# Miniprotein binders against CRAL-TRIO domain-containing protein C365.01: the designs that were tried, part 35

Target 1, 355 residues: CRAL-TRIO domain-containing protein C365.01, of Schizosaccharomyces pombe (q9uuc2)
Amino acid sequence: MADIPADRKKIVQEGWSRLFSDIEQPSYIQKFPSQESLYVSFFEQCAFDDFDLTLLRFLKARKFVVTDSSDMLANAIVWRQQANLRSIMVRGENGLNQNFVKASMYFIWGQDKKGRAIVFLNLHNFIPPKNTKDMEELKALILYAMENARLFLDSEQNAAKGVLGLVDLTYFSRKNIDLDFARVFAETFQNYYPEILGQALIVGSGFRMALFEGVWSIGKYFLDPEVRSKVTFCKPAQVSGYVDSKYIPLSMHGQFDETKLYERAPPETAGIGKPENYEELDKEYVDAAKEFIRLTREWIYAAGKPQEAEIEEKRKAFKYECKKLWRKGVALRPPNIYQRLGLIDANGHVDWSKA
Key: E = the ipSAE of ESMFold2; O = the ipSAE of OpenDDE; V2 = 0.75 times the mean of E and O plus 0.25 times the DockQ between their complexes.

## First folded at step 17 (miniprotein)

Design y1 (from g2 with R37W; at its last look DockQ between E and O 0.96; V2 from the best seeds 0.80)
Fold by ESMFold2, look of step 17:
Structure y1 (fold): chain B 355 residues (1-355), chain A 82 residues (1-82)
Amino acid sequence: as target 1 above (355 residues)
Amino acid sequence: SEELKEEIDKLREEVEKLKEEAKKRGLTPETIKELIWKLFELLWKLYRILKDTGDPELLKEIIRLMREIGKLLEELFKLRES
């Protein structure tokens, strides 16, 4: 498991100390149906890779200002429960609006030359929402996509940070443009999934690029400056500098044909976990969240003392157990397309040899 | 179609006026802030026309104006930061 950078230990300790104080306030607890649901949401938000790396993502997103960072994470924990994210993931792909699913608006496959997972952002397939219902259903699809993307962010399998977003403008047109949704997406991404993006490539030329740049004159200001700085505009010929030809789309004269993968995918099984399985899982999540808090308070108290090293080893081992426990929850859900294609194995780990 | 062409011509004139105002020396922070907000207002007006236009030549002109405003905004933000 990845270690906290040595120069970041103190600020991580401060961040956890502040967060634990905030989430134990009665005014915070009352935002949840129960204290148990708070701990479940905390665990689901933080344990997917490593609790401390999750906090570091929020710290980086707020320039390492502890109060801003802890508030941001506390808000994400509340939001996860309020958005009913568990229900979206339990219903799976079949529970989403099938017109949006079949449009294939995004896909994750392969690694760029820096080892980052590639997210194909198929804006040319985007269907603008016509009303509030469409907006809510589209948000559910985006949340489903973002939660599945977390499986590709395992720090022990991915030395590079974040994902590479690839936007192919070859068939992009004004029918694919909706700045109201773009604002919603940008706010959701930045507030609740910080530091997922390593780089985004906007690939095109001629009129297609001009059209995108026109609306980008507004849309760029939906993004924080840090996120905006990760966006690169380039021509199709330049894409080979970032990804191998096997992952470059056919439209750019590469070898990647996403439709072949959709056609190979077995159908989603109805293998949804039963209610008692989730009750048991929630008890395990609550117990793990409480133990993490207890160990972390011991760690903070031991800072600079002889027992610090032993507590750090206990925390490291426990976080690894939490990472496995989080993936136990993933295994109860209908398998996502990457699991059905064999890219993600039974333990929730990515097998890059299958890409 | 003629009505849309007239509206775009009016917006083009507004862009030119704000562009000339932005070139003036000694702009105050308040004036820069006001120019930025007016330029965003124009961008949103152009975006709404872009969504509704069926005329390819009008679409090209809308895109050109939006990109021009985008460049001007970048210059004003740099001036605001200094």
Scores: ipSAE 0.784, ipTM 0.933, lowest interface PAE 0.7, mean pLDDT 90
Fold by OpenDDE base, look of step 17:
Structure y1 (fold): chain B 355 residues (1-355), chain A 82 residues (1-82)
Amino acid sequence: as target 1 above (355 residues)
Amino acid sequence: SEELKEEIDKLREEVEKLKEEAKKRGLTPETIKELIWKLFELLWKLYRILKDTGDPELLKEIIRLMREIGKLLEELFKLRES
């Protein structure tokens, strides 16, 4: 597991102290169907990769203001439950609108030259929502996609910070423009998945780029300044500076045929998890969440004391076990497209040689 | 439609007016805020027209205006932070 940078240890401790105080408030607990549900949501939000690295993402997103960072994380934990994210993930891809899935508006494939996973955003395949139901189905697709994207952020497998967003404007048109959807996308991304984006490339030329730039004049203000600073506009010929030709789309004169990705994917099988398996796992998540809180409080109290080193090692080992426990939840779900293609194994290990 | 063209022409005139106002020296924070708000209103009107227009020439003009307003907004935001 990645160690917390020594210069960030204190602020991580302050962040946890504030968060724990906030999530123990009756007014906060009342936002959940039960206190157990709160701990499950907390565990699912934070235990992937590393608890402290998760907190550090929120800290960075709020310029290391502890109160703002803690509030942002607390809101994300509530949102995870209120958005029924567990239900979306348990239903899998087959539970989503199949027209939207087949449109291939969003997928991950390959690595950029910095080792970041490439997130392809095919705006030309975007089907604008015609009604509230369509919007809800699109939201569910986004949540499913973003939650699966977390699997590529494992610090032990990818030392690179964040993903490369690749927005293809080659076939972008007026029919693909929806600022209401763009707002929902932006808000979902920045509020609940902080520090996932390393860089975004908006790739296009001519009228299509101009069209996007026109809409960007509004849409850019849906993004936090930090996220906005990660956006770069470039021409198709400049993509080779960021991505190897094997992962550059055919539309950009590369070698990657995006259409074949879903064609070669085996169909989604039913998840192996039964209701009783999720109930058992949730009990383990609650216990692990409580233990993490306990160990973290002990760690904070041990600052400058002889037992500090021992509790740090114990806490580090426990965070690693929590990561494994988090992965058990993934194994119960229907296999995502990346698992079906062999890019991610049942344990959440990414094999980039399959890409 | 001719009606849509007339609407775009009016919006262009409003943009030019706001652009002139934004070039004035000694803008107060309140005036900057008001200009930003008015420019966003214009952008949203242009966006609505953009969604409904099928005329390629009108579409180009709308895009031009949106980009122009976008630049002006960036300038005003910088001015507000100074």
Scores: ipSAE 0.707, ipTM 0.909, lowest interface PAE 0.6, mean pLDDT 91
ESMFold2 (binder alone), look of step 17: mean pLDDT 82; pTM 0.791

Design y2 (from g2 with K33R R37Y K78E; at its last fold request DockQ between E and O 0.93; V2 from the best seeds 0.81)
Fold by ESMFold2, look of step 17:
Structure y2 (fold): chain B 355 residues (1-355), chain A 82 residues (1-82)
Amino acid sequence: as target 1 above (355 residues)
Amino acid sequence: SEELKEEIDKLREEVEKLKEEAKKRGLTPETIRELIYKLFELLWKLYRILKDTGDPELLKEIIRLMREIGKLLEELFELRES
C-alpha cells in the first residue's frame, strides 16, 4: 500500500537524485521568494500521499523518462508557489466567486464499482467566463477543487488509485461550451495533477452526444494521448456497468440527487488557523522537507549496501508522519463541503460508508 | 443568420476539397502537415460560428462538419505516425 513497487525502486531513486540536484541550483531557488518557500511548496506538492508514490505519478505521466519526469515535478513545485495556491485554500469556499460555487459545476461523492472516487463533472452547470476576471476566478475554483480532491487520492484509501469522472450530457447545450477554458483546465490537470484520472465517462446520446463530439474534435487535442485514452463514450444504459444506481444521476433514472447533499451541508465555518499557526506549520514543512531529502540521499547512497533496509524503514515511518503533517495543515483551513458532510473526517480520511 | 449560412456553405466546400485531397495516394509528410493545419483552421472557424448561431439547422450542419473534420484528422494523424 505505502510501498513503491519493487521493480520501481531504482527509477524512483534516480528521479529523486535528479530532482534534488536541480532544485538546489541557484537558478531554480531564485524562482522563489526564499528557499524556505521552495521547501514549503515541495512538501505541499508531494506529502499529501506518500512522497515516492507522488513521484511515481510524474514518472508514469512521462513514460518513466527520468529527465522529463523530474523536470515536470520541478515545474509543478514552482507553479504551486506562483499560483498562490496556499492563499486560495486558506480563504476557502467563501473566498471564491459565489456564482461559480453555487452553480455546482463539480461534486465528489461515492465510489465506482472499482472503488474509485466518483467526480461528477456537471458540464450542464458550467458558466463560461464573461471576461478575464471571470476566467481568473474560474481558475481559482478549479484549483480549490483539485486540491480538495487530493484528500480522495491517498493510496492507502483508494484501492484503484484514481477517480472516475462522470459527465452527464442529458442537459448539455452549446451555452455550456468554452474551449478556451477547456484548454486551461486540461493543461492545469495534466501538467500539475498527473495520474489522478482513472477513467472519464462521457454519457449521452442523440443530439447532446453529437454536440459534445463536435467540440471534442478540437478539445481532445488539448490532452496528452495517455489522458485521452482514459475517456470512454457511452449511453446512459451502460453506466450501470461502472457505478451502482445510487450514484447514477436522476436524469438517467438512477437515485443520485446531489442537491439533497447540498441541502444537508452545514455552511462553511472559518478556519481555525491563525497567521501564527501557518508560520509554525511552514517551519514544520521546511524541516520535514529537509529531513526527507537527507533520508532519501542516504537511501540512494545505501543502495545495495547492508544499511539499506534500516534506512528504508526510517524513510517509510517518516513519509507516514509527513502525510499526517500535511493533513494537520488541511485541518487549519475552512472545512470543505465533504468535511462538513462528514465524508472526510477530522484527520482528513475518507469514510466511504457515509456515501 | 443568412451571412452565417453563406459562410457555412463555403466552409463545407473547403471540407469537401480537403477530404478529396486526404484520399489521394502517396501523401508526403509535408502535405499531411498542411492538411492537418487547414483542418484545424476550419474546426476553429466552425466553433466560432457554433458559439454565435441561434439557428437550429445551422447548428446541426456545424456539428456534422466538425465531426467529419474530426474523423479526417484522426486518419491524418495515424498516417503521420506511420
Scores: ipSAE 0.802, ipTM 0.939, lowest interface PAE 0.6, mean pLDDT 90
Fold by OpenDDE base, fold request of step 21:
Structure y2 (fold): chain B 355 residues (1-355), chain A 82 residues (1-82)
Amino acid sequence: as target 1 above (355 residues)
Amino acid sequence: SEELKEEIDKLREEVEKLKEEAKKRGLTPETIRELIYKLFELLWKLYRILKDTGDPELLKEIIRLMREIGKLLEELFELRES
């Protein structure tokens, strides 16, 4: 389990203290159907891959301003409930618009040279929304994608603590441009999934790169400076500096045939989780969330005291059990494409030897 | 369409005017803010035209203008932060 860097311990404590104060406010609790739903959302947001690492992502995204970071995390916890993210995940891929799913606008496969999961972004397959319904369906797809992408951020399996976005412009055209969608994507990504992106490579040349750069002159301002700083433009020949040839798309003169991933993917089966299983799991999440809060308060209170080491170990062990408990929720869901391909197991562990 | 070409020509003239203004020394914060605003307005106009433009030459010109405005915006943002 990843330990909190010693230099960040204090700010993590401050962050948790502020967050707990905020989520216990009646005005905040009222944003949820119940207080239990709040704790479920809190647990689902934070427990994977680690509570403190989750908070650290939000802290980093707000330049370690505790108030801004806490508010951002509190808003993300509410948003998970309001966006019905649980229902999206429980319905699985088959619950999404199948035209958008089959368009193969994105997928995750392999690792870059830094050990980051590669998120292939096939903008040429992007189907712009024609109406509000399409936009909502695309939003749901993004949420499903991003929530599954979290499985690749397990600090025990990905030491680089981020993904490489690989944007292929090889077949990019005017038909693939939608700034309204880009705004929604940017807002969703930066507000609710902070510090997931390690780096984004915009890969292209000639007219297609120029086209993207033209649109980027607007779209870049949808991203906060931290996210924007992670975007790099490069030519296809430069991708080999970041990714092994086995994972470079054929479109970029690599060896990776993306089409084979979708062709070999078994169909999604129904999730094994019944309503009663989710209800039971939610009770466990509530209890675990409350216990994490308790242990964290005890840990904060123990700062500089003889019992600090003992409570740190107890809290560390408990966070690890919470991570396992979070994985039980993954096991109940319909298997995502990565599970169906054998890249991720039933508990959401990544087996990179399968890539 | 001729109308679209005329619109792009007007937008080009506006971009050149703003570019000349942005090259002036001693820009006030107020002037910088105004220039940034006007440049974003032009970018959004160009984007709308881009979405509807089928002509490859017009498309190239729009992209050129958008990229040029993008550079001017970067320069102005740098000036605002100095």
Scores: ipSAE 0.751, ipTM 0.924, lowest interface PAE 0.6, mean pLDDT 92
ESMFold2 (binder alone), look of step 17: mean pLDDT 80; pTM 0.775
OpenDDE base, look of step 17: ipSAE 0.741; ipTM 0.921
ESMFold2, fold request of step 21: ipSAE 0.793, 0.783, 0.789; ipTM 0.937, 0.933, 0.934
ESMFold2 (binder alone), fold request of step 21: mean pLDDT 85, 85, 81; pTM 0.835, 0.836, 0.783
OpenDDE base, fold request of step 21: ipSAE 0.750, 0.740; ipTM 0.924, 0.921

Design y3 (from g2 with K71R L73M; at its last look DockQ between E and O 0.45; V2 from the best seeds 0.00; counts 0 for: pae E 5.8 > 1.5, other shape alone 3.411 > 2.5)
Fold by ESMFold2, look of step 17:
Structure y3 (fold): chain B 355 residues (1-355), chain A 82 residues (1-82)
Amino acid sequence: as target 1 above (355 residues)
Amino acid sequence: SEELKEEIDKLREEVEKLKEEAKKRGLTPETIKELIRKLFELLWKLYRILKDTGDPELLKEIIRLMREIGRLMEELFKLRES
């Protein structure tokens, strides 16, 4: 667990103080089936890597305006419950629309030259939704993908604390354009998963790039300016400056062929988590959430006092235990493709040597 | 449908009137916002037709419209920052 940057300690303390006050209001608690479900959602939103890094992502997304940032995080905690994200992850890949899964719209593998996990976005495989049912099933796919991507954002394994989105336009066409879905994707990404993107590399040339640029002229206004600034347009020949040739797709004259990985992957098995296991896990999540709040309030009160260093050490150790506890929950679910391929081990951390 | 085409025709007329007003008085933030709002409404209606037909000529028109909206958004950002 890393220390909070010294110049950010005060604003992190203010952000948590504001958030804790808001989430303990009866009007906020009423948005949940129970106060316990609020704490579970809080834990699931924040604990996957480092509680403080989660808050920092929301702070940065709102230009370090504490009230806006804490409100944004509070809204994400409510959204997680309302989206029924736990159920999506418990049902696993087999619970998703299999036509969308087979389309191979995205894949995560390897690291870029800055150590960021590479998210391959195969837009030419995108199947536009025909109706509201299709839209909901695509949303479930996105949420499943983004939640699994969180495993690649372990700050101890990914010092850059983000991902490289590699968007392949080689076969992109008008059949892949859907502004309704683009808006849904942008809203989901920027409102609930802020500051996950380190850089998006839009790769193409000729009429494929021109077509995308037309879509981008509108689509960029679905995104906050901070997110827009992370988008880089480049030609296939320039990708080697960002990504080792091992991970450059075949379409861009590289070595990476994800179909070989799909062929090698064992089939998804059922999750080992029974309802009783999730009930026990939820109790652990509630207890951990309450303890984090208690320790953090002590930390805020101790600011500038002699006991601050000891409390910071205790908080740091506890955040690491929470990180492990979050991964215990991952182990109950049907294993994702990266676990089945051995890239993610039994403890839920990534072995980059296998990419 | 015929209703959608009639709505599109009406909206095109409104957009052209607003553009002519802008030529006389210049592009103000208020005029730019109203233009953008109407052009988005037009875009969504044309996009519904594109989804149903896949018409390549309609796609070209929609791309030109997207670029026009993008230019107006850039002008709006410049005026707000100034």
Scores: ipSAE 0.015, ipTM 0.446, lowest interface PAE 5.8, mean pLDDT 87
Fold by OpenDDE base, look of step 17:
Structure y3 (fold): chain B 355 residues (1-355), chain A 82 residues (1-82)
Amino acid sequence: as target 1 above (355 residues)
Amino acid sequence: SEELKEEIDKLREEVEKLKEEAKKRGLTPETIKELIRKLFELLWKLYRILKDTGDPELLKEIIRLMREIGRLMEELFKLRES
């Protein structure tokens, strides 16, 4: 497990102290169907990849202002429940609109030259929602995609910070433009999945790039300044500086045939998890969440005391067990496309040799 | 349509007006904020026209104007932070 940087230990402690106080307030608890559901949402939000690393992502996203960071995390925990994210993940890809899935607007494949997972964003395949139903189905697809993207953020498997977003404008047109959807996408990404993006490359030329730049004149303001600073515009010929040719799309004169990715994927099987398995797992999540809170409070209280080292090691070991427990939840779900392609195993380990 | 062209021409005139206002010395933070707001409204109007236009030449002009407004807004934001 990644150790908390020594210079960040105090602010992590302050962040946890504030969060725990906030989530114990009656007004906050009332936002959930039960107190148990609060702890489940807390565990699912924070336990992967590491509780402290999760908090550090929120801290970074709010410039290490503890109050803002705690509020942002508390809101994300509520949102997980309100958005029915568990239900989306349990239904799997087969529960989504199959036309939107088959459009291949979003997928992860390979690593960039810095070791970051590559997130392909094929805007040319984007079909703007025509009604509220389509919008909700697109939202569900985004949530499913983003939640699966977390699997590539495991600090033990990927030392690189975040993912590389690769936006292909090669076939981008006016019909692919929807700023209302773009706003929803941006807000969802920045509020609930902080510090996932390492860099975004907007790749295009000529009129298509100009078209995107025109729309970007509005859309850029949907993004937090920090996220916006990670966006780089480049030409297809410049992509080789960031990504190996084997992962550069054919549209950008690379070797990667994106169309074959879904064609070669085995069909999604039903998840092995039954309702009783999720109920049992949720009990374990509640107990683990409470124990993490207890150990963290003990750790904070032990600051500068002889028992500090012992409680730090105990807490570190416990966080690792929580990571394994979080992965049990993934194993109950229908296998995502990455699991079906053998890129991710049943334990959530990424094998980049399969890409 | 001729109607869309006329609308774009009016929007272009409004952009030029705001551009000249933005070149004035001694802009107050309030004036800058108001200019940014007006420019953002123009961007949204252009975006709506962009969605509905079938004319490639009008589309190019809309894109040009949107990019121009975008640059002007960036300059105003920098000026506000200075």
Scores: ipSAE 0.682, ipTM 0.900, lowest interface PAE 0.6, mean pLDDT 91
ESMFold2 (binder alone), look of step 17: mean pLDDT 83; pTM 0.799

Design y4 (from g2 with E2P R25H K60I; at its last look DockQ between E and O 0.95; V2 from the best seeds 0.80)
Fold by ESMFold2, look of step 17:
Structure y4 (fold): chain B 355 residues (1-355), chain A 82 residues (1-82)
Amino acid sequence: as target 1 above (355 residues)
Amino acid sequence: SPELKEEIDKLREEVEKLKEEAKKHGLTPETIKELIRKLFELLWKLYRILKDTGDPELLIEIIRLMREIGKLLEELFKLRES
């Protein structure tokens, strides 16, 4: 899974060729404070697992139409800079609205029966934003969560595609509903984090499910048809077909109590990264992004030629070094709750034996 | 609230009118598109009432209407594709 599928090599080459041409246009470069920040954003968007797998996610999201796919990725690179994602992650959990943090709306722990990381989505804890400031703070929490979720998508550690979203409707009520926010979440998720979701289980029954289905009549049209197809509605008793009892929430009569993990987590400490460390990191990111582009152009030029295999091996080794470099950046930040609980180690790798 | 109950009754009547229009034969693409637009308008109105009411009986009726509209929208999108 760390490798490009053989039947996808040519379209990945075409996608990169188009992207590199687009990001070198003056009109694109001027969208950034500097060309350095463009390369930093490119690296941060693409390097977390594998550059080529990132492009493949965007290709799939646009039905393998190269121009649409490359444009979508180019837009995500601009968006990452404009959304101030670096600042959100550098401030860490303590920099987020603490009422939203304490609500425990979102948590990642364990694997489903297919080996996917489980994302617990406790909608009954959702606090709708009261104003524009609340909306911005809630978006920051969601972006913080999505960026941390990328650590669970390391293709080298497992071949499972995406995450399992487990949506708990047990105590869901109309106070937890905000379709304006739901649209923002859906747009962010599918436009900037495509192909992260493997499956979503909407779990409930009776009035709680009927309520959700009522608003789903609107909300499902915020989602592309492919994303909609990943949504399954089921009753609590059916969850055991997807998830072992160890990871089924107490609310669904399983054994999993995430509040005990929150209680056990050491408090967040300051990140070890100082401004000069981030300046140094950005130089490394820029150099790595430029080298990836250079190697990839060599790879594209070598397509169908004898040297292609040798260049592919060099690219593979370099992409792995980029994955480690991205995790060096993660290690500079205040440790996330999964790092503090020991689920994610000092090198940014998930130890599933801890879950 | 009597005012919310009256508004829901009016919305129910409009849903029934659009439902009857949707089951007529020979719908043009333009008519299907207009029905879809009106049904989304009704869904958003029902959603806003749903956020403001605490009455369980009104909530049940709002949810029923929203699910009925959702079902009708699925049928109209299918007709639009054929």
Scores: ipSAE 0.770, ipTM 0.927, lowest interface PAE 0.7, mean pLDDT 90
Fold by OpenDDE base, look of step 17:
Structure y4 (fold): chain B 355 residues (1-355), chain A 82 residues (1-82)
Amino acid sequence: as target 1 above (355 residues)
Amino acid sequence: SPELKEEIDKLREEVEKLKEEAKKHGLTPETIKELIRKLFELLWKLYRILKDTGDPELLIEIIRLMREIGKLLEELFKLRES
């Protein structure tokens, strides 16, 4: 497990102290169907990949202002429950609109030259929602995609931290433009999945790039300044500087045939998890969440005391067990496309040799 | 449509007026805020026209104007942060 940087230990402690105080307030607890549901949501939000690394992402996203960071994290924990994210993940890909799934607007494949997972954003396959139902189905697809993307953020497997977003404008047209959807996408990404993006490449030329730039004149303000600073515009010929030809799309004169990715994927099987298995796992999540809170409070209290080193090691070991426990939840779900392609195993290990 | 072209021409004239206003010395924070608001309103109008237009030439003009307003907004935001 990645150690907390020594210079960040104090602010992590302050962040946890504030968060724990906030989530114990009656007004906050009332936002959940039960206190147990709160702890489940807390565990699912924070336990993967590491509790402290999760908090550090929120801290970075709010410029290390503890109050803003804790509020952002508290809101994300509530949002997981309110958005029915568990239900989306348990239903799997087969529970989503199959036309939107088959459009392949968003998928992960391969690594960039820095070792970051590549997130392909094929805007030309985007079909603007025509009604509220379509919008909700698109939201569910985004949530499913983003939650699966977390599997590529394991600090033990992704040393580069974050992903490379690759936006292909090669076939981008006016028909693919929807700023209302873009706002929803941006807000969902920045509020609930902070510090996931390492860099975004907007790849295009000529009229299509100009069209995107026109819309970007508005859409860029949906993004936090930090996220916006990670966006780079480039030509197709410049992509080779960031990505190996193996993973450059055919549309950009690379070797990667994106169309074959879904064609090669075995069909999604039913999840092995029964309602009883989720209930049992949720009990384990509640107990683990409470224990993490206890150990963290003990750790904060031990600051500058002889027992500090011992409690730090105990807490570190426990966070690792929590990571494994979080992965048990993934194993109950229907296998995502990456698991079906053999890119991710049942334990959540990414085998990039399969890409 | 001729109507959409006329609307874009009017929007272009409005953008030029706002540019001239933005070049005036002594922009107050309140004036900058108001300019930003007006420019966003123009961008959203252009976006709506962009969604509905089937004319490729008109589309190019809209895109140019949107990019121009976008640059002006970036300048105004920099001024507001200074």
Scores: ipSAE 0.736, ipTM 0.911, lowest interface PAE 0.6, mean pLDDT 91
ESMFold2 (binder alone), look of step 17: mean pLDDT 85; pTM 0.842

